# Miniprotein binders against q9sl92: the designs that were tried, part 21

Target 1, 330 residues: q9sl92
Amino acid sequence: AMESDASCSLVLCGKSSVETEVAKGLKNKNSLKLPDNTKVSLILESEAKNLVKDDDNSFNLSLFMNSIITHRFGRFLIWSPRLSSTHDVVSHNFSELPVGSVCVTDIQFKGRGRTKNVWESPKGCLMYSFTLEMEDGRVVPLIQYVVSLAVTEAVKDVCDKKGLPYIDVKIKWPNDLYVNGLKVGGILCTSTYRSKKFNVSVGVGLNVDNGQPTTCLNAVLKGMAPESNLLKREEILGAFFHKFEKFFDLFMDQGFKSLEELYYRTWLHSEQRVIVEDKVEDQVVQNVVTIQGLTSSGYLLAVGDDNQMYELHPDGNSFDFFKGLVRRKI

## First folded at step 12 (miniprotein)

Design s47E
Fold by ESMFold2-Fast, scan of step 12:
Structure s47E (fold): chain B 330 residues (1-330), chain A 118 residues (1-118)
Amino acid sequence: as target 1 above (330 residues)
Amino acid sequence: SPDQIRELADQLRELVDEFQRAVENGDMDRVRELFLEIFRLAWRILELARELLREAWELGDPELEKAARELLRIAYELIDLAFDFLRAIRQGDLDRAQEILQDMRELADRLLELVQES
């Protein structure tokens, strides 16, 4: 787009003097960019009183930053009350931002005001994106599983700290999060290869305090402990980075096998029977297989009644968990 | 159950003893294997603590809730110590590694205290 009325204010917040100096440098250069020629203004947390409202509905930057005890992830925060994509903020600015920087927004929207309807996410959803670097492209696809596991454990960690019964967040392979059979979140990982490294951008949406269109963590909590204080997005995000940093370090040092048992205890697919449909010479062939786990490459491993092993790829197959049905994409 | 907590404490003591020997022998492959076993043990303690906390809420039992919260603290401390241990070993800080192993032994003692032996 040649002319754009779109403008965006990004609030920059750092954990220590190191991150604060980065924020000042970015503001002085005004070097952060967004797609569609969006005009970006950068403001320091101390200057952001008009945007950072002291209300219970907006993401609380100081509450989040005070929860951070990590050495790498989540120490540099970018926040805006409304964004088209947290993922775009971190991915378009990968070279300008410290690795491990996180972008958070209260409202994420899709569409253009004059050409089509604008969709907005409800407030209360935790929507964030952050960055990391990896050198081995063979294990890059596995990072989404490490992220998924860290989200489920972060929710449990926050409950643990409050003395609340835990919320049993489960993983629906490859990238969805569920509680009591209802979707509460999703994960998206993208990567680009530059200078012998994979630049990975991770996006997460988690229904913390928004009940529509499905459910949220606080709705589940009220069902279990009606008199309890609600879970806060800021505390969950802080717990996420603490847990993710540990899991990421373990994953990089020992491989996914180090987390594999915990992952299988958390996913929905242990011993699941599914029907695999394939088309051979204009005939539909159905084979019943039992899910065994993941391959070293992160694909679904299944065994048929014929004792043959099957690899099911997320891009090569459609998977309907509730129907137990997999259809080959041709 | 008290027997489960005692078994977890015994397993932790045994793993710490093996860690000590692996460090003394400079066996880094064994150190890595034992790290994973301690990590798995810490998760077993965490899962037990979470189930006991749920049970305490269902029963309205404040003493069970206190025991569950202490198990949660022990599990989280063990996870933190395990990662600190791995970091100390990578940095060649054997004095810090020895201190961490002693802290892990103290966690095993705290597990045994929870079962209120005579």
Scores: ipSAE 0.727, ipTM 0.882, lowest interface PAE 0.9, mean pLDDT 84

Design s47L
Fold by ESMFold2-Fast, scan of step 12:
Structure s47L (fold): chain B 330 residues (1-330), chain A 118 residues (1-118)
Amino acid sequence: as target 1 above (330 residues)
Amino acid sequence: SPDQIRELADQLRELVDEFQRAVENGDMDRVRELFLEIFRLAWRILLLARELLREAWELGDPELEKAARELLRIAYELIDLAFDFLRAIRQGDLDRAQEILQDMRELADRLLELVQES
């Protein structure tokens, strides 16, 4: 019943009495909206217990909230069993929600009706979006790297806590996550400028326990340690916010350079050689470059065999990591 | 390596002593520099702990696993203490800052205990 894209139910959950009061206020005012005039019903966690008990595989709100020890991020949770976009929930309602609010869904869908293909994400994927504010637009593009690093470290933190060898989650620049050469996740950041601040919405998808043919963290774990306890989405998300809040504070106070060494240890591109293709007067020119790191603006820095510097932008270039090929779109 | 762990313990003790002096002098620029150095040290300990835990798991060595797990706990505690210290300083809570510095010294002692058990 709550799975329609024409209407949806949002369950509100708070860490403390402060967040619980916010939830009650939002419900009383019916202030949350979604795009395309979707009808929104707001439900407090205390009123949703019968619905949650009917689905043993649903995201466990209590398990997540009990793991949160942050001061800002993840303390206000919005959950729905099925949404078209967690990102739309937080971005469309930025002014109504506490900054740092997170939206989680079990199933994300696209398409609708008999004339369009309906696509649904596999259940068991961790799909969430949250908000933050930044004042300096020049460093906004770098936030996706802070998020990526926090995700990879959160997975390792959960493994460490369980006494397991860590899962070596790697970053494929600019915003993809990989294990053993297979994609396990992705990150999307968007921003709008309002009242001298950048309102940033961060969306993350991470394959934790999905049953599809693609790899997931628990499939990797079972391959390494078949008798181990499985990773839970709730534990990873809690660990993510604990780690992200620290990394974000450090990033805001001392810049990305403070996290840069950790980022380069985690990404797939150290000392990678790639071919950059440019079209000049209908002729293809190829230059071999070696990845050096990131520029201060957050773009990929490479050095050619001619000692020339190259700056590669994510939307200006097509990057195929496994083929070592970068093509400029002119 | 026992020598690596001793070096990490010595570095931690030195950084904590420098933190204490920077706080006493009201040198906030120095406090920020030292915070970054302690954060980097904590991550060096964390990476070493993860490498040793992986080796212990691959070798089936329970004594190495025990040492690696303790090193891992020390790394996580140091990271948490470093950020709690920065928070206490920003709030002007010098008494809390002093408690945290003592907790960091105790972590340095725990690092040395790991070497002495070898």
Scores: ipSAE 0.601, ipTM 0.825, lowest interface PAE 1.9, mean pLDDT 83

Design s47N
Fold by ESMFold2-Fast, scan of step 12:
Structure s47N (fold): chain B 330 residues (1-330), chain A 118 residues (1-118)
Amino acid sequence: as target 1 above (330 residues)
Amino acid sequence: SPDQIRELADQLRELVDEFQRAVENGDMDRVRELFLEIFRLAWRILNLARELLREAWELGDPELEKAARELLRIAYELIDLAFDFLRAIRQGDLDRAQEILQDMRELADRLLELVQES
């Protein structure tokens, strides 16, 4: 296993001759960078027999790439058996990589250098990051909702193609994924502004076959269809990019309103009544509100019994869905 | 239900006819509205198919499973055709657009075949 502070090996794989030539060019220039002066070595898929072995249950690059039928997203793949962050790979190298490039790893770890307390994620979690460009900063915050929707549909698409009952993956606003009341995934979007465009990096973690810390898709599937074959990370990722590309094109052409109905059908919050706690002086005041949907800016919109409108911003800790509690009104 | 499937088929037929009229009139705003309607219709078919497949698994009903799988195929084909149609229109390929509209009409026929009512 290699440490990120010493060295990191990235395997490059392209869908067509166009992407393969990009991979060769990147390797020849040795131009990819990671934070903390990590020494990066680039390897073409054809040269990676020591890292890409069928016997070790690693992410199958060929299986994934053969599933890709997109025109932009997922056509250029960067893979490593072990990384500190797939997000860092794509975000630090945005200008060098084709837009829509994806980075995948089997294991993400925490801890660096000489420390003996290194945490590793269990194998079986689908952990990936990819890039896109947007020009209008006002709608950049909405992209996380498009991504969330595409993940939920990708899981269902894989089940559909196998003739399996669908797994009811739901969205917990703003960026979490749940099945049967248990978290199975999360989305993180970051952006930087350069050359009149927003460079967006999207990170996704999805518990496909790992089960820790709560549950995974294959555990849910076995509960519904015990004799079925397990879902594969490669199939889900391929389905994700196929679905995301369509949703992204629709979103860019016609705005979030084009996907809004499907989003509300998929999220956990339709008609939900929640208690909003507001601190007035030294007193906590509670108001009951009903969730209406999203504002044009992508914030949660609710209406109180006082007929006042509340706009709730994503701060990570203000909304406890299962308790029906928002700790402050915004 | 058979009534629900017939209603979906009728809605698809009507939307395709409206698409053809909108293209003939050069009404691109109407084309965009109709694209969203067909997209939403495809998702209604997809959701129905998924619910029927789940029910078929719970009941061990192979005929319901067969019908659900055909609805899945129709829904996915309709989604792909809708996006192909949008691409053809953007490229000014009216011959391809007409082929796609005919393929959509054939999907409506396949929906009606699933009903098998007199």
Scores: ipSAE 0.740, ipTM 0.886, lowest interface PAE 1.0, mean pLDDT 84

Design s51L
Fold by ESMFold2-Fast, scan of step 12:
Structure s51L (fold): chain B 330 residues (1-330), chain A 118 residues (1-118)
Amino acid sequence: as target 1 above (330 residues)
Amino acid sequence: SPDQIRELADQLRELVDEFQRAVENGDMDRVRELFLEIFRLAWRILDLARLLLREAWELGDPELEKAARELLRIAYELIDLAFDFLRAIRQGDLDRAQEILQDMRELADRLLELVQES
């Protein structure tokens, strides 16, 4: 067996002198790790002038950092032109990074160099991951809904500030984003319990300027306002952290109920009728239910035609929105 | 519509008055409830502004676009003021909290000005 000689360069950028000193400390200790024995090189933004070119369609670190006015989230940025997973960068290094740190990449790939089956995301996708801490495990599953809301509002916020008609980004429970019936994004939340806290890593992919595989925000915008300037990933990410920090504070202080009305206005499932399939003694039983909302634990709440209440979990169920079908997992 | 904007302005003025009374009475549970009502009102204004801006683009109406953009500004200012108010209360800065409530009253006046200019 031979050790992997794969290497990765991570550019570190801080909002203030506080974050800049953290970046210098990380570089001096060479403490950031990636899976599969990948060798990590840490570069400060001030040293990355030759790596980040003005004429490249790479994520613009300065444009992003100048757009944020948050107190916690997005103030420490890690960027690489190509990564296997932004989620791995923040989750594998949770203890080393300031909570609220964000990792961004221009291209995310799947597969290994030893195979010919390497897949790469189209350039123009906004691919990012960030961290947060929570103490109450009962509400950890709800964080994905807060993130979803913040993404939909960030897109609208950028349009609003430019005087453009809004893009109606919708939520497909539990974790997908849609525009005009086509998928434009997805969210992944993972957590681990350590030192009496839940360490949460949030990953988001959003099709901003890539038409593959389905559509992107700029394609939708050009359909509504052909003469408009394109939406920029940096502006959307800045707006996201602005909205997310406010929504997260509200969520932590007053619970999901504070955001519940906005969530239901934004999701695709208000009054949706679905068929729930259960397997009992090798027989398939079907019940028709109407989606009412979410339970306090973050599961789908539905009511049958018999007025019985049903709680549908993301774990243990398969939900096909377009078919109106929920199947219980074995 | 002008009637919708007038109703939103009246609701904002009423909520600010209730907010001030709750703060004066030290009723923190009521302050939290009223914060949620102001937050919901701000989102109603924002939704209306976005719908009007889309309509302005569809009709090619620059006067409607100008009104919609001002409604957007008012909605965003109200959201920011609501969170600033919550921060001021947490810090025990009652003078700042009173200034914020006055700024919210001025937003209600700006909503009414949009109706008068139609």
Scores: ipSAE 0.711, ipTM 0.876, lowest interface PAE 1.0, mean pLDDT 84

Design s51R
Fold by ESMFold2-Fast, scan of step 12:
Formats: structure tokens, C-alpha cells, sequence
Structure s51R (fold): chain B 330 residues (1-330), chain A 118 residues (1-118)
């Protein structure tokens, strides 16, 4: 019952001989670690028997890797059919992995519920995490917006290349993705400061081809173009890294101002009127404001009907977009 | 719309001419400003292309689809050229920068050809 610790197999795939040698070194040292005493087994792609088994819906490592033309991001891939967190894989092993390494899983699970239920992400969801380094902590909070923008453009890029009408993926500040008023994805960025750099781990979940009850990109596509071929997770991930690398380079060189017009065209909040509720001396005070954009710190910039400026710092749970309500909590 | 495509072509030609002047004068602040304007113009062309492609699909219009696909190609080429230009300037490769500016002028000509092909 309690005799065995959790175990996990990670398949390592490299774009070139450089990444392949990194994979061999990691396997030889068995240096990758996961939380909760999870025993990690490292397998090279060439040795991965799971890739040739009867699992038609598994992420296709070769299809992704053969498409990648980036210089930094996505060139080293870690895959497992089932993980508790792709984010944990890259963040716990930041120092061991090439910066820009990506971890992908087909199923992400959490805990053991009452009645022994395990919560699992639906099959067909694109679940991945990758790493980057930044030196200026003032702009680290803005990276989530660069990531969000790259995801929305990657989806459109795949449609463009196939000659399909674009899917209008929108950003719900700070980190959610929506199509036609329904959530299709989310982004999580974490960072730690080490050796005079911010080590950033980026996690993304995107509903590409998962079944009901949630919507997905392929459901939207079939509604617009019923005879079209389905979008593939591998194509979207490849397009994401191609777009993200360019946007990241631009962001680092020219600042967020270089991307802000495109970001505001893509987000749901242009000219949105919002009621801000504050608890002051046990009384609820409501102010109506209009969202103008983002502050330099990455928070919502709004202007009241009194022409006063407001910087809004709500977490995702205190911002009810559909009701236009921001509740400030203690 | 034909008028909108012509306006985008005129804007691209004007920006490229100012870009070349700024590079020749060593005005790096102006170069950065004009780079952002060309980059934004490229995204406006891409936006128009995507909207026209959607309309072509809704209407079943093969001529509109053909025009939209050419706009997509022009937009993607302009975005790639803009990034290549930034790299060339950063590396001090003025010969490459001049080649890229000429390629951008050819894209403006291709935009005008779309208006004339009716």
C-alpha cells in the first residue's frame, strides 16, 4: 500500500546533436528531480518504446521537433504521457536543463480526491511549460503578456498556413485565453532570482482538441469550416515557439511598447467600463472606471468618470470580467 | 478594400524612404521609431488579410480568397524583413540593411499590383 514512492518516466528529445548530447548526459547522471520523492527515470527518444505503442492520441515528438526552426526555445523537449505538473519539471530542474527547454504532457493530474478520484486534464489539451532568463525584474511581470500574445498569434498562424479563417483567440487579463466568451486556455508564470538573473518558468494550457464539456479550438474551427482538417497540438506548439522567440527578442530589445498595440487589439478590455468595489472602514464604496491599458508595472490602468487615474491590482478571482466588477480583498 | 490596400502601400513606401534617410544620417532614435511604425503597419496588413480570408470563406469567393492569400504572404514577408533589418542594423551590416529596404519597396509594389488586378 505504502511501500512504493511515486515514479515517473521522462522522454528526452533534442533538435540537434548538441541537445542529444545534453539528453545523454542527463540520463547518465539521472540528475532530474521532482517533488514528493518522485522517482524519475530518464529515457532517450531513440529508446522510447511508448512512442511505438497503440496510443494514437499521444503528443508526436518527431512531428513537433522536425517543425521547430528556433535558435533557443523548444529545441530540447521533455515528454511524459502523464504528469502532475509540467511546471514542476522545468522549474525544479532549471539549473540542469538548457534555458528554453519545454516539457509537454498528454494528461496533467492533481491529487487524490474523496472516493479515490484523481482530477485529470482532458485528452487533447496542449499542456506545456518552458523556461527563459531575464535580467531586469521590473519587466518580468510583463512576460506573461508576451506569452499570451504569442499563443493567440500561433493559433492564427497555423490557420493562415492552412488557408483557413482565423480563430479569434482573445486575452482576458491577466492570463486567460477566450474564444466567443468561453475559456480555452490559461498561462502561469513564476520566477526566482539566482546568479543575478530571474529564472522564469512559463506554463500554458490550451484546449486544442479536448472533448466536452469545455470548448476547444477544433470545435470552433468545425463551426466555421466543417470540412477542414483539425488543428494539431504539435503544429500549434511549433508556431508558438517561432512567434514567441521573435516577440521575446523584440520585447527585450524595444520593450513592451513594441507589442502593446497588438496586445490591446487582442485583449478583451479596450474601453471596458468596470465597477471597482473597495471596503473602507467596513463600508463598500463603488467607483466606475474605464480601462485604458497597462501601467509600466503590468497592472490595469483605468480612468474614473472624475478623470482620476486608477491602478488596479486584482487577482483573477477578484476580477469578474463578465459583470465588469473588481472587488478588492484584504 | 482597394482604397485601404493602396493607402497601406503608400504608407509602406513613405516609411521605407524615411527609414533609409534615418539610417544614412545615423539617427538611431528615428530608426527605432520608424522600425516600430513599419512593424505596426505589417500587423495592420496581416489583420486585413485575415479579415478578407474569413470573408472569402463566408462568401465562397475565390478571387477574394486569392487576394487575401497574397496579402498574407506580403504581411509575413514584411514582418520577417523587419526583424532581419533590426538584426542587420544591430550588427552594423549596412549592405544587408539596404537590401532589406529594397525588398520592402518591392512589397509595396506588390500591394499596388493587387489593387490593379481586378
Amino acid sequence: as target 1 above (330 residues)
Amino acid sequence: SPDQIRELADQLRELVDEFQRAVENGDMDRVRELFLEIFRLAWRILDLARRLLREAWELGDPELEKAARELLRIAYELIDLAFDFLRAIRQGDLDRAQEILQDMRELADRLLELVQES
Scores: ipSAE 0.737, ipTM 0.890, lowest interface PAE 1.0, mean pLDDT 84

Design s53F
Fold by ESMFold2-Fast, scan of step 12:
Structure s53F (fold): chain B 330 residues (1-330), chain A 118 residues (1-118)
Amino acid sequence: as target 1 above (330 residues)
Amino acid sequence: SPDQIRELADQLRELVDEFQRAVENGDMDRVRELFLEIFRLAWRILDLARELFREAWELGDPELEKAARELLRIAYELIDLAFDFLRAIRQGDLDRAQEILQDMRELADRLLELVQES
């Protein structure tokens, strides 16, 4: 019964009067929905004083919004202290929200219901989702690489502006973020086709200031510069949208080719030698290949010692980067 | 190195001159190609700046830190100018495009100034 009795408060924040009027309209209609019969209460930023406390660990809406200088992305913010999925908020309400709207939460939880078994994300993770539209389905799979680049550059940008040495965030193809061999983030893109357009929802998780057992950006920073002021989720998110909008515009105008060199300088796979394993007639066949880059469709392009080209596809656990092993699926 | 910064400055000046000629000739395909070359150059400057800043931080070298910070500013300004240039060209604002090209030339001068400072 707790699932049907669940309630959620969504705080709406706009960059300008235009976005503020959208927020007022949404509140008046009470039109936002969440799955699992969750009851949604919409609150304007001006009314959220009791929910947005002077808590050192709560996402600071004003700090984020004051950093936004974009024309499309991140100008409309939805925030809640606790959500099951930021991705569900934006994807389930795609038609109600301005394209480019972002949803942020302090705690993302998994597991619901009548059993006392609820997982919660570590405090200090940057968990967000936002939307965009694309017309050409052939290039939709490439958007995750544009997002990955924007995240890595946003982290470096914040370091640069704070007078800190950069944190070398790398991309593990297709959608993971790593620092010093440890995972610090991940990206998930979903899309639906409607009215000759692809409605894309982008979800990002980034370990900024969360405790062990994994690593986070601020743990890396403390190891490098112990006396430095810590990175803030709000500053990274603001820098992300500034960088993403520029990269997205370039990608849409000139294709992924325009970002390809920067992507290869940022990923972990340049000139990587990989063993590709196939089972043929109950025998294991191994071929050594060298990763060259990406195909036009966004798959790994590799070349064997005989100059034969291979296109490698992800299958969840099919690629083990640290072992240099790919189990190819037919 | 000083030679590397001089090379980057020379490349920027050359690309800006080619950009100016492409704009004057109305060659939009060449303008788009040269934009990508300037964009790549800006990222090369940014990478160098970040490496030098990390080195300065590790060594506790205030002069190297100062040079790296200025190189960071030049790289960010060049990236912003490149995107402003694309917008000016798309809007047919050739006067604004020419102003931006002059600002890019001034960035090349600032790169050379860094190797002359002691």
Scores: ipSAE 0.731, ipTM 0.886, lowest interface PAE 0.8, mean pLDDT 83

Design s53I
Fold by ESMFold2-Fast, scan of step 12:
Structure s53I (fold): chain B 330 residues (1-330), chain A 118 residues (1-118)
Amino acid sequence: as target 1 above (330 residues)
Amino acid sequence: SPDQIRELADQLRELVDEFQRAVENGDMDRVRELFLEIFRLAWRILDLARELIREAWELGDPELEKAARELLRIAYELIDLAFDFLRAIRQGDLDRAQEILQDMRELADRLLELVQES
């Protein structure tokens, strides 16, 4: 066991009296835990005046919660001005929190990604994690695509409602978000199998209003429509949960096929020609293939000029999107 | 363009008519296929509306912006109706399903009215 001097205050906020009673119960039991022996203090929203600063660009809990019209996701909110990981908050406390709970922070250190990438979240980034349950492990890997799609549509929905031109957020398979060739976000999904269910924790980072020099959605917006009202993290998150809940319900009812065309319209890989490099004996062989879409398992499906099918796995292949090059590890 | 909006309206009317026939025949596989086609059409209308809003902003054209916003409202209403229809079918509420199909026909009429500048 390691000891740490770290301490953290988590503010609990509920949409209705049902969620408020859950918050009171958690506070009374002091049951939430974080890694590295971090001391956790639980505070109800009504008690959080000392953590909310006047004229601060901190995440506005009331603005977010008033925008929520969902039946499951985002109705229970955990917020802290700074955290080591929103993902750790929800994943380490999965059994204690209502499914669909969201954790938000203004500043996150030690962010996580699909590979060993550290995602840094300066103030102004939308950093959040939430939970869901799935019974069929075969479709668990597809949830990251549903999340990615919901983020891109949430950004466009907020622009639509504000009377702004849309921001063309694109998906770089499997889990990155891009605008104008620059990364603006990323998604991390982890799961644990327990009691015949997959406990899924979803983490999202999105550059909304972080300060220069990093590109963000509001910097793109000002380039297109100077003097426009800025996008707010709270409105994007609310729109995200509204869109995600609809997409998740559709996904669970009719499978990924129901969202597949919308996903392909949003990703960067439609009709992309890619050079696949394979080592056959002692020779490097290059084949040109065209990306067709996704397999039922969520891997890239491509076809060559000879109509031969290729399945590309994220862990088994090196994919350089900007060079159109895949090197197979065989 | 006006021709593009007319084409979208015609496609919506055709899909709604096929949807009604599939419901009347109890063909749930066809209902699912047609739901996906209406869903895709709604997103095509949404994409067009968003492009026209961007164009209106670049040109400073308030008349184009007004037309684009009506197209945007139609797209959002169609998406909501599609999800409401799916819920009605799951609940076996055929009266509600028929009402939703009629609401979709009214959206096709609104697309045509947009072309007529009325």
Scores: ipSAE 0.728, ipTM 0.886, lowest interface PAE 1.0, mean pLDDT 84

Design s53M
Fold by ESMFold2-Fast, scan of step 12:
Structure s53M (fold): chain B 330 residues (1-330), chain A 118 residues (1-118)
Amino acid sequence: as target 1 above (330 residues)
Amino acid sequence: SPDQIRELADQLRELVDEFQRAVENGDMDRVRELFLEIFRLAWRILDLARELMREAWELGDPELEKAARELLRIAYELIDLAFDFLRAIRQGDLDRAQEILQDMRELADRLLELVQES
């Protein structure tokens, strides 16, 4: 296998002078690294006129930065027109970047996801990754639910601000986003323990304007409000960080219990009956269970017709929502 | 409905009064509990606003759109005020906390004005 000697230009953009000085420091050190022997060039936003396109297909850095009103998340942005993975940019450089830094790309040629699912990332898809720190490992698995909820509410918030009918983005546990029964997005969270903290990298893909062959948010919007202006990736990302910062603060202060009612209103699984298939002594056993919610550890809680409680782990099971079937992974 | 909006306004006023008592008594557990109640109330207003906006688009009704926009404004303002309140309390800024509680009472008044305009 040949390693690629690819080159990559990362544009650094800050919300205030504080973040701008961080960007200058990173460029001077030339300290950001990517896998597969990729050569990295760091460029300040002020120097990036040749790379920043003024067309509808390229992410608009200024529109995004002007839309955010956060105190921590999304204030430092890394952008490239094409990347192998936004997740790799933030996770490989966690120690070099301010916590809350976001990486965005217009084209991602390899997605990250559970069960090695590859998500196609054409232009118009909002592909981003950002970082956070957590001290309590018991609640780290719950962060993906806070992220999912913040994405669904961010989409509704953008519609609200534009005076449009809301788009009913739903959560398919544990990490998928759906509209009208069709997948529009996914979330991947990874963590490492270092220096008494959990370094969490969050990756999100959301089909905003990439309509074929899959559906997207703008296709759904056109169905409800044909003559409305299109949703912009920049506005959704700004709304996401505004909502996520509030939800994260509430989650850290009062735990997931503070958000669980809103989460259950947003997910697809309220009172859902599912068949759990398990192998006992080379025979398939089927148990019918009703989804009750989430356990304190963030796993799916279900109750059988015999009143027995079942805890379903995302890494140990395959869940087919439309068939109401959970199978143990092989 | 007008009755639903009036109930939301009355609940907001009651929660704000309880917030003020909890702050005056230094009862931080009660403050956190009341924050969750105001947060839930804000989401109830937001849900109503979103449904009215959807209905306004389906019917082409400018009066429903106007009502939906005002409820959206109230819901978002209430969410922001609730988080600002927790920040003020955390910083020990009791003067700012009292200003925020007054702003919340004005939102309850705005809900009632919306009922009077229908």
Scores: ipSAE 0.727, ipTM 0.878, lowest interface PAE 0.8, mean pLDDT 83

